# VH-VL binders against q0atu2: the designs that were tried, part 34

Target 1, 119 residues: q0atu2
Amino acid sequence: MLDKKARIRTSREYRNVFEKGKRLSGRFLIIYYVENALDNNRFGFITNKKIGMAVIRNRIKRQLRAIVREYQGQVKNKHDIVLVARAGIGKSSFEGMEKDYIAIMKKAGLFARNANKID

## First folded at step 1 (VH-VL)

Design r3j (framework fv_recibokibart)
Fold by ESMFold2-Fast, scan of step 1:
Structure r3j (fold): chain C 119 residues (1-119), chain A 122 residues (1-122), chain B 108 residues (1-108)
Amino acid sequence: as target 1 above (119 residues)
Amino acid sequence: QVQLVQSGAEVKKPGASVKVSCKASGYTFTSYWMHWAKQAPGQGLEWIGEIDPSGGYTNYNQKFQGRVTMTRDTSISTAYMELSRLRSDDTAVYYCARVPDESYFGDSLDYWGQGTLVTVSS
Amino acid sequence: QIVLTQSPGTLSLSPGERATLSCRASQSVSESYLHWYQQKPGQAPRLWIYGASNRATGIPDRFSGSGSGTDFTLTISRLEPEDFATYYCQQYGDSPFTFGQGTKLEIK
């Protein structure tokens, strides 16, 4: 459900985040993040083949997009952020993924103190 | 460097089975899912299914479920698609195609085999 | 299953003209899962545009893709002789993986 403006859409932009960005690992997620020159945040999602079959990977990607959308108002402006799902994420619950996302974003300094869910 | 080479054309009788091969080179075979698609003469593309060459997991299009079997041999970097109980409307070019190891752009098919013509006739 | 309907079925144009090819989905498809392929007679399809708007490696910038939700378009700003081919849209936002019926771009 993320607006077109909030998505990383090109291989070039993904490479920029990987090459110039900072990396932080959580339990189920790795984030790569870099400040951008735009007015808004952009998100990318990577669910590689180690997670499992396409149905599982697509489910995980949908759940991660839902989590990101839910907390979008808590993310500091002007960042390109790529979420990479780790192999173990396929066995986690939605709640487990959500908790990991909040923890890693706070640790990266990308979340406002006392992050709350958006409607 | 990436190349997918398929087996040669086959002519089969109704009721027979055909097994098409797809040999991968230029990349780590087990790191990329392989898909199979069908194209009947003068028609569009139709998805048959996918296989994970590492774990051997498969997903088939319901239309082909029960007649299709996808396998692989990691020692020779080759994927196989076997279609049984052949009918005249199975006459088509069959393609294997690779999915990138990153799925941020969905499952697109970035490299294709040259195709294998299977003709089913009496 | 998600049905992709392409229009027109055949588009007859001359080199130098602009082509606009439509792909409509029976239900919403995320941009990340909508792709376009070019196929010439006797050849395998080739990935042309992925994620609705990104050109695959080596694809000229006269090709552009756009769209969201249920409506997607492939635009060729100035046709070259080599562009006459059949173009297919494809989605894998939901199982099964589906293709449109194709738009054949032919010389007038």
Scores: ipSAE 0.012, ipTM 0.585, lowest interface PAE 8.8, mean pLDDT 85

Design r3k (framework fv_recibokibart)
Fold by ESMFold2-Fast, scan of step 1:
Structure r3k (fold): chain C 119 residues (1-119), chain A 122 residues (1-122), chain B 108 residues (1-108)
Amino acid sequence: as target 1 above (119 residues)
Amino acid sequence: QVQLVQSGAEVKKPGASVKVSCKASGYTFTSYWMHWAKQAPGQGLEWIGEIDPSGGYTNYNQKFQGRVTMTRDTSISTAYMELSRLRSDDTAVYYCARGIDTEYYGSEFDYWGQGTLVTVSS
Amino acid sequence: QIVLTQSPGTLSLSPGERATLSCRASQSVSESYLHWYQQKPGQAPRLWIYGASNRATGIPDRFSGSGSGTDFTLTISRLEPEDFATYYCQQYGDSPFTFGQGTKLEIK
């Protein structure tokens, strides 16, 4: 689980990221991201009903949180980042979601320079 | 600034169809569900259905099944609600509203269109 | 379908008084999925309280929401003239999403 401090928790905070942030789309994920005034990163997760029933959405959300937690050390500090699952994510494997996340974070310039060197 | 702007008032005969539009601006159209609600004169709100602008998925209130169709056009950030086989009890103000579906809060309708009055009279 | 029953249907009070509005669900609703909207005549509804107890942006602190399970309340600690409106509760816990019939808060 991500630290409570590292999670975007309120609708107002999600709205701020959508309205002021930049957007980048991947195959299964869209990220919205904006610099914050804090000393830590915060992550939000949106799994819309387009993906499927609550059981599927909750599974996807748990898997995305696990991926984010695994790579949190590679993310540049001071960002609010919201991950929005696209409809097609239900067809993806865990590995597929992980690869998409890495690709979009690198493209957004949010991953540290040495991310590509990690085995 | 987030805005939802709806099409103007309509007057229809029983049996006709009406198509109401809702143009979104100030946010990423595909990141939020769009809901439609009905309010008959002097009465409360009734949920009609929702559409995911990203995938085009829809869920309708059973009461309107078979008569309502929701669509969207992502190129112009506009959602549509078409109601067919109009009856006098379809006379109402119809609202579009943006919904947030997060793990912490379930789809509160944080921004609403101004409403479209549809009058059905013989 | 979850039925939301609001009481009273009409509440007649004066500015300065406390208002308590009730919303009762026919079955349990998670607090996260219970919301309140304010509507004035001729206007669209406006989000007022979300997730049972959180004030929407710009909503004065005299408004508070509480409750869990089947019983939810919206409280206005000290009414101001601009607070006289109709308030609707809404659930998103199960489809179809439903609204209460509304409580009309009117000046006495």
Scores: ipSAE 0.011, ipTM 0.584, lowest interface PAE 9.4, mean pLDDT 85

Design r3l (framework fv_recibokibart)
Fold by ESMFold2-Fast, scan of step 1:
Structure r3l (fold): chain C 119 residues (1-119), chain A 123 residues (1-123), chain B 108 residues (1-108)
Amino acid sequence: as target 1 above (119 residues)
Amino acid sequence: QVQLVQSGAEVKKPGASVKVSCKASGYTFTSYWMHWAKQAPGQGLEWIGEIDPSGGYTNYNQKFQGRVTMTRDTSISTAYMELSRLRSDDTAVYYCARAEYDSSGDLPYFDLWGQGTLVTVSS
Amino acid sequence: QIVLTQSPGTLSLSPGERATLSCRASQSVSESYLHWYQQKPGQAPRLWIYGASNRATGIPDRFSGSGSGTDFTLTISRLEPEDFATYYCQQYGDSPFTFGQGTKLEIK
């Protein structure tokens, strides 16, 4: 689980990222991202009903949080980032989601050139 | 059982203040925003404001700004709405309702409501 | 603020009939932010349809929601006695969050 400080918590903050942020699509994920005025990054997660039942959506959300947490040290500071799971994510492996996340973040310019997993 | 239980009906004189409570049970109180809405007799619903029970952050409808104060006590999972300088047009049923900002669905909605508290302002 | 206007204000029908309730917004509202609530006399509102078209848990399939932009509709394909209530649309897209004035569905 991510620290509370690293999570987008309010509906207003989610709306701000959707309305003001840039969008980039991967195979299983869409990210919306915008610079914030804080001294840290914050992440939000959206899994909608097109993915599957609540059990599947909750599993995907937990797995995405674990991936984000593992790579949080490689993300450029001062960004609010919302991950939206695409319908096909329910058929993906954990490794597939992880690879997609890294690829999207690098393409968005939010990752270091040689991003590494945090111990 | 997931529920919101509000304090009982109140009768107040014009110029007084009223403080309505909303006690949450059956879920993690700090994981959902708490909203307050007003319904005057025979009328529709009007949004008053919201509070983040975790951080204490509040947003008020400008119509009520300056007269409304929302607070919470996380030790007893209870949210409060205080309305001051009461007038006759404040006579209404007041509801608390929760909304998830990080839902398993797309976006937040009011999925759980308190039973309502009737506040009557009369001379 | 976004104003939601519901029509008709009162709809008088008999059990077995089809009901169509409209909600019009003064400016565009994303489907994801448009919700419907049912309220019976003396009771709190209850979430009925969320995100314009998704039925809340336990809501019968005779209820459906549709719409986008500024025009949203709640449809009841075949009225049952328990469906007679007031229905409110609500937008969660921008503060202040607002409700329509309600459509009262009453027995003819």
Scores: ipSAE 0.006, ipTM 0.561, lowest interface PAE 10.0, mean pLDDT 84

Design r4 (framework fv_recibokibart)
Fold by OpenDDE, second read of step 2:
Structure r4 (fold): chain C 119 residues (1-119), chain A 119 residues (1-119), chain B 108 residues (1-108)
Amino acid sequence: as target 1 above (119 residues)
Amino acid sequence: QVQLVQSGAEVKKPGASVKVSCKASGYTFTEYYMHWAKQAPGQGLEWIGEINPDSGDTNYAQKFQGRVTMTRDTSISTAYMELSRLRSDDTAVYYCARGLDWSPYFDYWGQGTLVTVSS
Amino acid sequence: QIVLTQSPGTLSLSPGERATLSCRASQSVSYSYLHWYQQKPGQAPRLWIYGASSRATGIPDRFSGSGSGTDFTLTISRLEPEDFATYYCQQYESSPWTFGQGTKLEIK
């Protein structure tokens, strides 16, 4: 589980990212990201009803948190990043989700230059 | 912790040049733009320019173009600002400040370097 | 260039009072492109509010930023002795990046 300080938790925090951030779409994920003035990165997760039942949404959310946790050390500092799960993610494998995450994060330029785990 | 440490105070004659250094630590030097600002005695802040420490690309305010040169030495995480053809109104405290890639606000500042230009 | 005009130039208040600082832009500035800094004598500026309304790390919640378009405000709900300083707004809507001339908040 991500540390509480590494999570976007409040509606205000989410709104800030949506209003001020940039948006990129991947196959299974849409990310909204914006630089922050904190000492850490924060991640948010959105799973809409279009994904499926609550059990599925919760599973996806847990998987996304696991992926983010795995690569968080390689993400550039000073970012708030919200991951929005797309409808098709429910049928994707974990590896597929991970691949999409990596791809979209690369596209966004959010990985550190010295990141070696994402190649 | 992020730190920007600037070189010491300078006293110069009109027409001379001054080169101020800013040594960065506590973060990956090449991942953040380095900005420079001028503050004349008792006056406000004025943006001079920026440098991308990774590529060396620079952008200067028109007011300083032709007289300012920003460089960096990535091997020692140090940025430099050189101001030539000094005149009395160049007397000021000069700051280096770390800027973010997509949101050019300045989250960390050097302690400032006083440059005095007098005949 | 975008000119930021701060008002008032000097604001004299007492601890416990409410402070309202204005920053007006010569043209529209995106909500996320307006920032505030605090500077005390003999010190470097310090990031205070970013993106018009977001407090930087360690900034007390008595500070708040608001505004849009050409009008932005920094508010201190209840002044503390350590809040007396000069505050600058800054924009990065377009180059060159510019600062307001500052509002000096001094103790009455």
Scores: ipSAE 0.007, ipTM 0.632, lowest interface PAE 9.3, mean pLDDT 91
Fold by ESMFold2-Fast, scan of step 1:
Structure r4 (fold): chain C 119 residues (1-119), chain A 119 residues (1-119), chain B 108 residues (1-108)
Amino acid sequence: as target 1 above (119 residues)
Amino acid sequence: QVQLVQSGAEVKKPGASVKVSCKASGYTFTEYYMHWAKQAPGQGLEWIGEINPDSGDTNYAQKFQGRVTMTRDTSISTAYMELSRLRSDDTAVYYCARGLDWSPYFDYWGQGTLVTVSS
Amino acid sequence: QIVLTQSPGTLSLSPGERATLSCRASQSVSYSYLHWYQQKPGQAPRLWIYGASSRATGIPDRFSGSGSGTDFTLTISRLEPEDFATYYCQQYESSPWTFGQGTKLEIK
């Protein structure tokens, strides 16, 4: 799991990101993101019923958290970022989700162009 | 079929604590915030706080901060609200209610748990 | 903390009449974050109108919500016997989430 301070924790904080944030759609992911007044980035995750059964949604959510955690050091600026899984994500591989995440974050200007995976 | 089923009525003495449960079914427990509200006899509704069942993160109304603790057990899809140092004015029906991460409304409610505080 | 004040506290009407219930906020509330709940004695509240004007699933057309800023209204065009209940408005604009004190619709 991400550290407490790196997580969007309240329903109001999620709502703030959706209403005031910018939206970018990838192949498997949509991100909503807004600059925050904190000293760190915060992440939220949403997987809806259109993705599939609960076991699939839970797997996707765990994999997205792992991807975000792995690339935390590449995320620039102080932002609240919500990842929303698209219906087709259930057919993706871990590597496919990872590549989509990197591509969207780079397009948003939140990643360096040549972002490296941090072990 | 979404259902929230709460534990039965409790009678407590002043100074004791009470722990109310709310068992969720018919949806993925970790995808929705769980909220708790108080309704004293003949009074309106008062929000107590919320928990994110996925992370365990909580947010409490200032009035209840220090006396309320919200927890959950994801293995049995159950949320708990514990209220300590009970006073006579804690006599009320307590409700759990579901809210989506980004939804600004409470779409399903438990049936309520009457807590009576008397000598 | 945003305070929601509902008026009247009690509204006595007969079936077939029009009911107008008011909810006033101490600060501006986006219409997207003002909701109405119906509660009957001995029962849990039920979501009735969300986002100021959207009817929840199964709610009859005779119910309508309107308003923006600090003034919101719930209207029932022609009361049915099952509509006599207490109605609460709720804001989701600012934590803590708050409810109004309720308007009780009672049979005259």
Scores: ipSAE 0.016, ipTM 0.660, lowest interface PAE 7.0, mean pLDDT 86

Design r4a (framework fv_recibokibart)
Fold by ESMFold2-Fast, scan of step 1:
Structure r4a (fold): chain C 119 residues (1-119), chain A 120 residues (1-120), chain B 108 residues (1-108)
Amino acid sequence: as target 1 above (119 residues)
Amino acid sequence: QVQLVQSGAEVKKPGASVKVSCKASGYTFTEYYMHWAKQAPGQGLEWIGEINPDSGDTNYAQKFQGRVTMTRDTSISTAYMELSRLRSDDTAVYYCARDSFGELTSFDYWGQGTLVTVSS
Amino acid sequence: QIVLTQSPGTLSLSPGERATLSCRASQSVSYSYLHWYQQKPGQAPRLWIYGASSRATGIPDRFSGSGSGTDFTLTISRLEPEDFATYYCQQYESSPWTFGQGTKLEIK
């Protein structure tokens, strides 16, 4: 699980990212992101009602947190980033979500040039 | 400003059905799941089920399956919970509650409650 | 289903004292999915603490939540008269979503 310092925890903080941040859409994910004044990155996760029932949304949130944790060392410092799951993500594989996350983070300029262990 | 307003108190006889409404305002109705919960007199809260207002898909607690039906009308931003074949132990306050939009998936706004009394 | 057991059932204290309320889960619950609600007689529940430790908007900093796994705690550092109410924990880890039976905080 992500350290509590790496999580967006309040409605106020989520609202700040939505109002002041930039938006990029991937196949299964949308990210909203803004630079913060902290020493670390923070992540938030939203599985909106178009995804499905609460049990499906909770599963997707757990999988997305696992993906974010795996790649957290490759994310540029001092950003608040909110991941919003798009309709259809519930039918994607874990690997499909992971690939979309890497692609969108690279496109946003939030990943170091080498975003893979191999590369 | 988010608000959930429920229909008024009902008195029903055993075997009847009751339909409680929950009118939402201050947000996009179809973007947030709606939950229903039961609170019997002097007791705690019990989850009944949920509805996706966009699709109309529902999920009910097993204890209430076969007796509960949840619906919505997107044109008036209103959710409904119908409970059939009423028994004395269905006497309770029934609440609607909005599922939050964020990591928490908590019940962030609640209706004021609807008292349903089942008696002869 | 996940059973949440709150203790004590009733806690009798005076204004100015510290209150500690416990919630134990029959199975592990991620901190993100453990929430606390405050309810006063004749009123709807109100979201109080979410994700085990985050205060909802407008909730005073004398309230704090902590815990992980199966053991969660709600603490009130110095009770004010308006804090006397029933508090419920709730899990959103696994369907069906369940609440604890509540801890009633009453004036001694």
Scores: ipSAE 0.016, ipTM 0.586, lowest interface PAE 6.7, mean pLDDT 85
Fold by OpenDDE, second read of step 2:
Structure r4a (fold): chain C 119 residues (1-119), chain A 120 residues (1-120), chain B 108 residues (1-108)
Amino acid sequence: as target 1 above (119 residues)
Amino acid sequence: QVQLVQSGAEVKKPGASVKVSCKASGYTFTEYYMHWAKQAPGQGLEWIGEINPDSGDTNYAQKFQGRVTMTRDTSISTAYMELSRLRSDDTAVYYCARDSFGELTSFDYWGQGTLVTVSS
Amino acid sequence: QIVLTQSPGTLSLSPGERATLSCRASQSVSYSYLHWYQQKPGQAPRLWIYGASSRATGIPDRFSGSGSGTDFTLTISRLEPEDFATYYCQQYESSPWTFGQGTKLEIK
């Protein structure tokens, strides 16, 4: 799993991102992102019942965490980023989710300039 | 060190139930899904199902739906798989395996396996 | 469900030789969700390659994984005696999670 220090864990931290952050919507994901005062990025994940049964939501969450982890080193530092899964994500492949993540993160300008695995 | 220790071998009659345990140690039990797999004698691996130890949510393969029940006791970091209405083709070694997010959702640690023999 | 077909069923080779194991999926599997396990008789499976090409902890570099889409390969550049075992591929793309039927690598 993502390192604990790389996770948004508290309601306060989530609220801060939602209230002060910027919002971008992709096909399967909505991201909220805001600069933090840390030296590392933190990620949060939100799934809701619109996605499907709990087992599906949990699976999607795991997949999103996997995607985030894979590209974590390519994301600009000092950001809190919350990923909100959209209803259609339950029907998406992992590749589809990954592409959406990459696209939305690029649009947000959150990838480092020298990122390698960015399509 | 991560370790999964399963309960001992079982011998059951057809129609009976068996409950296999898997005690986890060396990590936070509730943070990782636990999977169960079946391996009949001389055969390959077959996924049975998974459980979220934190929430208790389960997902079973269709083949085992209605006969398998996965539970856990978080107080002792132990996962359980119960298989009911046993038949001869349930004879197999059953494994618990941890789902490792860090290893791209692979099964990074396995129990030693539990032989379940079903015979009349 | 996604069916994984491994080939060959049995591979007989000698130490020092190169081994190539194939895993074909009935539909596309994401690169990150194709894994390989090694199992020896009387033992539990052990994670060997994850994410198609990443070696698990402690796995020698003579092992390599490659492939994408529906075709994946596990390669052992130079077989050691301890490498003779059964290898299973697994997909974690979609439920139910499935394994290949395995390739038994035996000593010639």
Scores: ipSAE 0.005, ipTM 0.637, lowest interface PAE 10.1, mean pLDDT 90

Design r4b (framework fv_recibokibart)
Fold by ESMFold2-Fast, scan of step 1:
Structure r4b (fold): chain C 119 residues (1-119), chain A 120 residues (1-120), chain B 108 residues (1-108)
Amino acid sequence: as target 1 above (119 residues)
Amino acid sequence: QVQLVQSGAEVKKPGASVKVSCKASGYTFTEYYMHWAKQAPGQGLEWIGEINPDSGDTNYAQKFQGRVTMTRDTSISTAYMELSRLRSDDTAVYYCARESTYPGDLFDPWGQGTLVTVSS
Amino acid sequence: QIVLTQSPGTLSLSPGERATLSCRASQSVSYSYLHWYQQKPGQAPRLWIYGASSRATGIPDRFSGSGSGTDFTLTISRLEPEDFATYYCQQYESSPWTFGQGTKLEIK
């Protein structure tokens, strides 16, 4: 579960990240990311129809929020980050998604210190 | 206005190499995978491989592994596909296609195609 | 590698008729990962239907896609002259990405 201030909530804010942000692709995830003018990081989550039925998309979205929450403290301050699930994510385990998230965030240079779980 | 514009037709002899270009415009070139496909005369489409224009990482179909090389030049938003040791059965139209604005699964748009003819 | 088999190879019909094009996969393909492209002679393929049933932008509503598992169908409810083309199905279920051999829709 993410605090409301840590969530990208409006379509305008999502469009800003997509249009101005950098993009990096992982095995199951794509991230778009851009520096913001806030005191905190914000995260957004996109699961497209191509991933599967609504029940599958909703489970994936919940699992991604849990992963992001666990590693929230390791992310460099002042970024808006949108996670977009690739079609293949429906076949991934929770551990597989978690490993992909860590790898792509490190590759993006978005982890400020040692990438330990918050909890 | 997202567009892919490919280089012109080529005629090559067996054993030569050909390098086809695909110039992208209307989007951030490094943000989307680029794919390549082959269509022999009167035949269907065959996927050759893909490149991540940001990292330069490639993945090729097994049939083309060892003969195909995909590269890009981010300064001019151009992707390249080079096919070596050409045979007459490499005669085909070669297409580049962008991974869609949706993550990782659709080919849209496509380049106009480049005819490569291999004959003695 | 997932093999996609399209049938018939050639479908000869007249304008005004209904067309039904089949695409069968050698393994189960989630409907979200099955796409259709239209190609006319001398032109590049164009995305037509994505995720088995969703029309791409600008595609007329006479086109519909359906199916799940290994059996997918593209239907044209009433053929117009501009619909005569070759249609390819494509799967994104697993790499390498593969296309069917195509169904050529021709005027009778």
Scores: ipSAE 0.007, ipTM 0.546, lowest interface PAE 8.9, mean pLDDT 84
Fold by OpenDDE, second read of step 2:
Structure r4b (fold): chain C 119 residues (1-119), chain A 120 residues (1-120), chain B 108 residues (1-108)
Amino acid sequence: as target 1 above (119 residues)
Amino acid sequence: QVQLVQSGAEVKKPGASVKVSCKASGYTFTEYYMHWAKQAPGQGLEWIGEINPDSGDTNYAQKFQGRVTMTRDTSISTAYMELSRLRSDDTAVYYCARESTYPGDLFDPWGQGTLVTVSS
Amino acid sequence: QIVLTQSPGTLSLSPGERATLSCRASQSVSYSYLHWYQQKPGQAPRLWIYGASSRATGIPDRFSGSGSGTDFTLTISRLEPEDFATYYCQQYESSPWTFGQGTKLEIK
């Protein structure tokens, strides 16, 4: 699991990202990101009813956490990043989600220059 | 800034149709569901339906099934709600509202509302 | 559908007093899908409390939301003149979206 300290947990933290952060849209994901004053990155995950039933939404959330965990070492430090799942994500494969995540994070310039796990 | 601007007030006869527009700005139109709500004079809010501006897919409340049609024009970021076979109890302010993705699904922002008056 | 029942229908209070508004659901609603809106005459509704307990942007801290399951509450600790309006709760635990009938908070 993603470390608790690496997670956005409070409404206030989410609001801060939405209000002060930048937004980029991918095919399956929308990311909001803002610099934080911490020594680590924090990730938040938003799913809505449009994705599907609770079991689907939970699956998607687990998959997104897995993706974030896999690439977290490649992400520039000191960022709060919220991943919002788009409605179409429910029909996507894990690989599709991963590809979209990588693409959008690259576009955002959030990967470190020496990142070696990104395609 | 995110904003929804609706078309002006309408006056219709019973049996006629009305088409209300909702122009969105300040965000990517196709990435957010658009909802419509009805508020009769002095009454509460009633959900009418939703549209996915990207696909055009719609879902309507059972009460409005067969009389309501929601469409959109992505080229001008505008959503439309058409209500047909109007009757007196259709007199109300109609709102469009964007479904936003906070921790929960919610309406934000709302259009300013469009008064539709049905009178013989 | 999930029916939201708000109480009281009308609440008459004076500035400075505490206001407690109730929203009861016919079945359990996840807190993430219970929201409150404020509406003043001639204006559109405005998001006020989301996720049962989170204040929308710009909402003063005298407003608070609480509750879970079937019982939710909006509280105003000390009423200001601008707080007098109608408040609606809303759910999307399941389709269709539904609103409470509203509580009108008026000046005594």
Scores: ipSAE 0.028, ipTM 0.726, lowest interface PAE 4.5, mean pLDDT 91

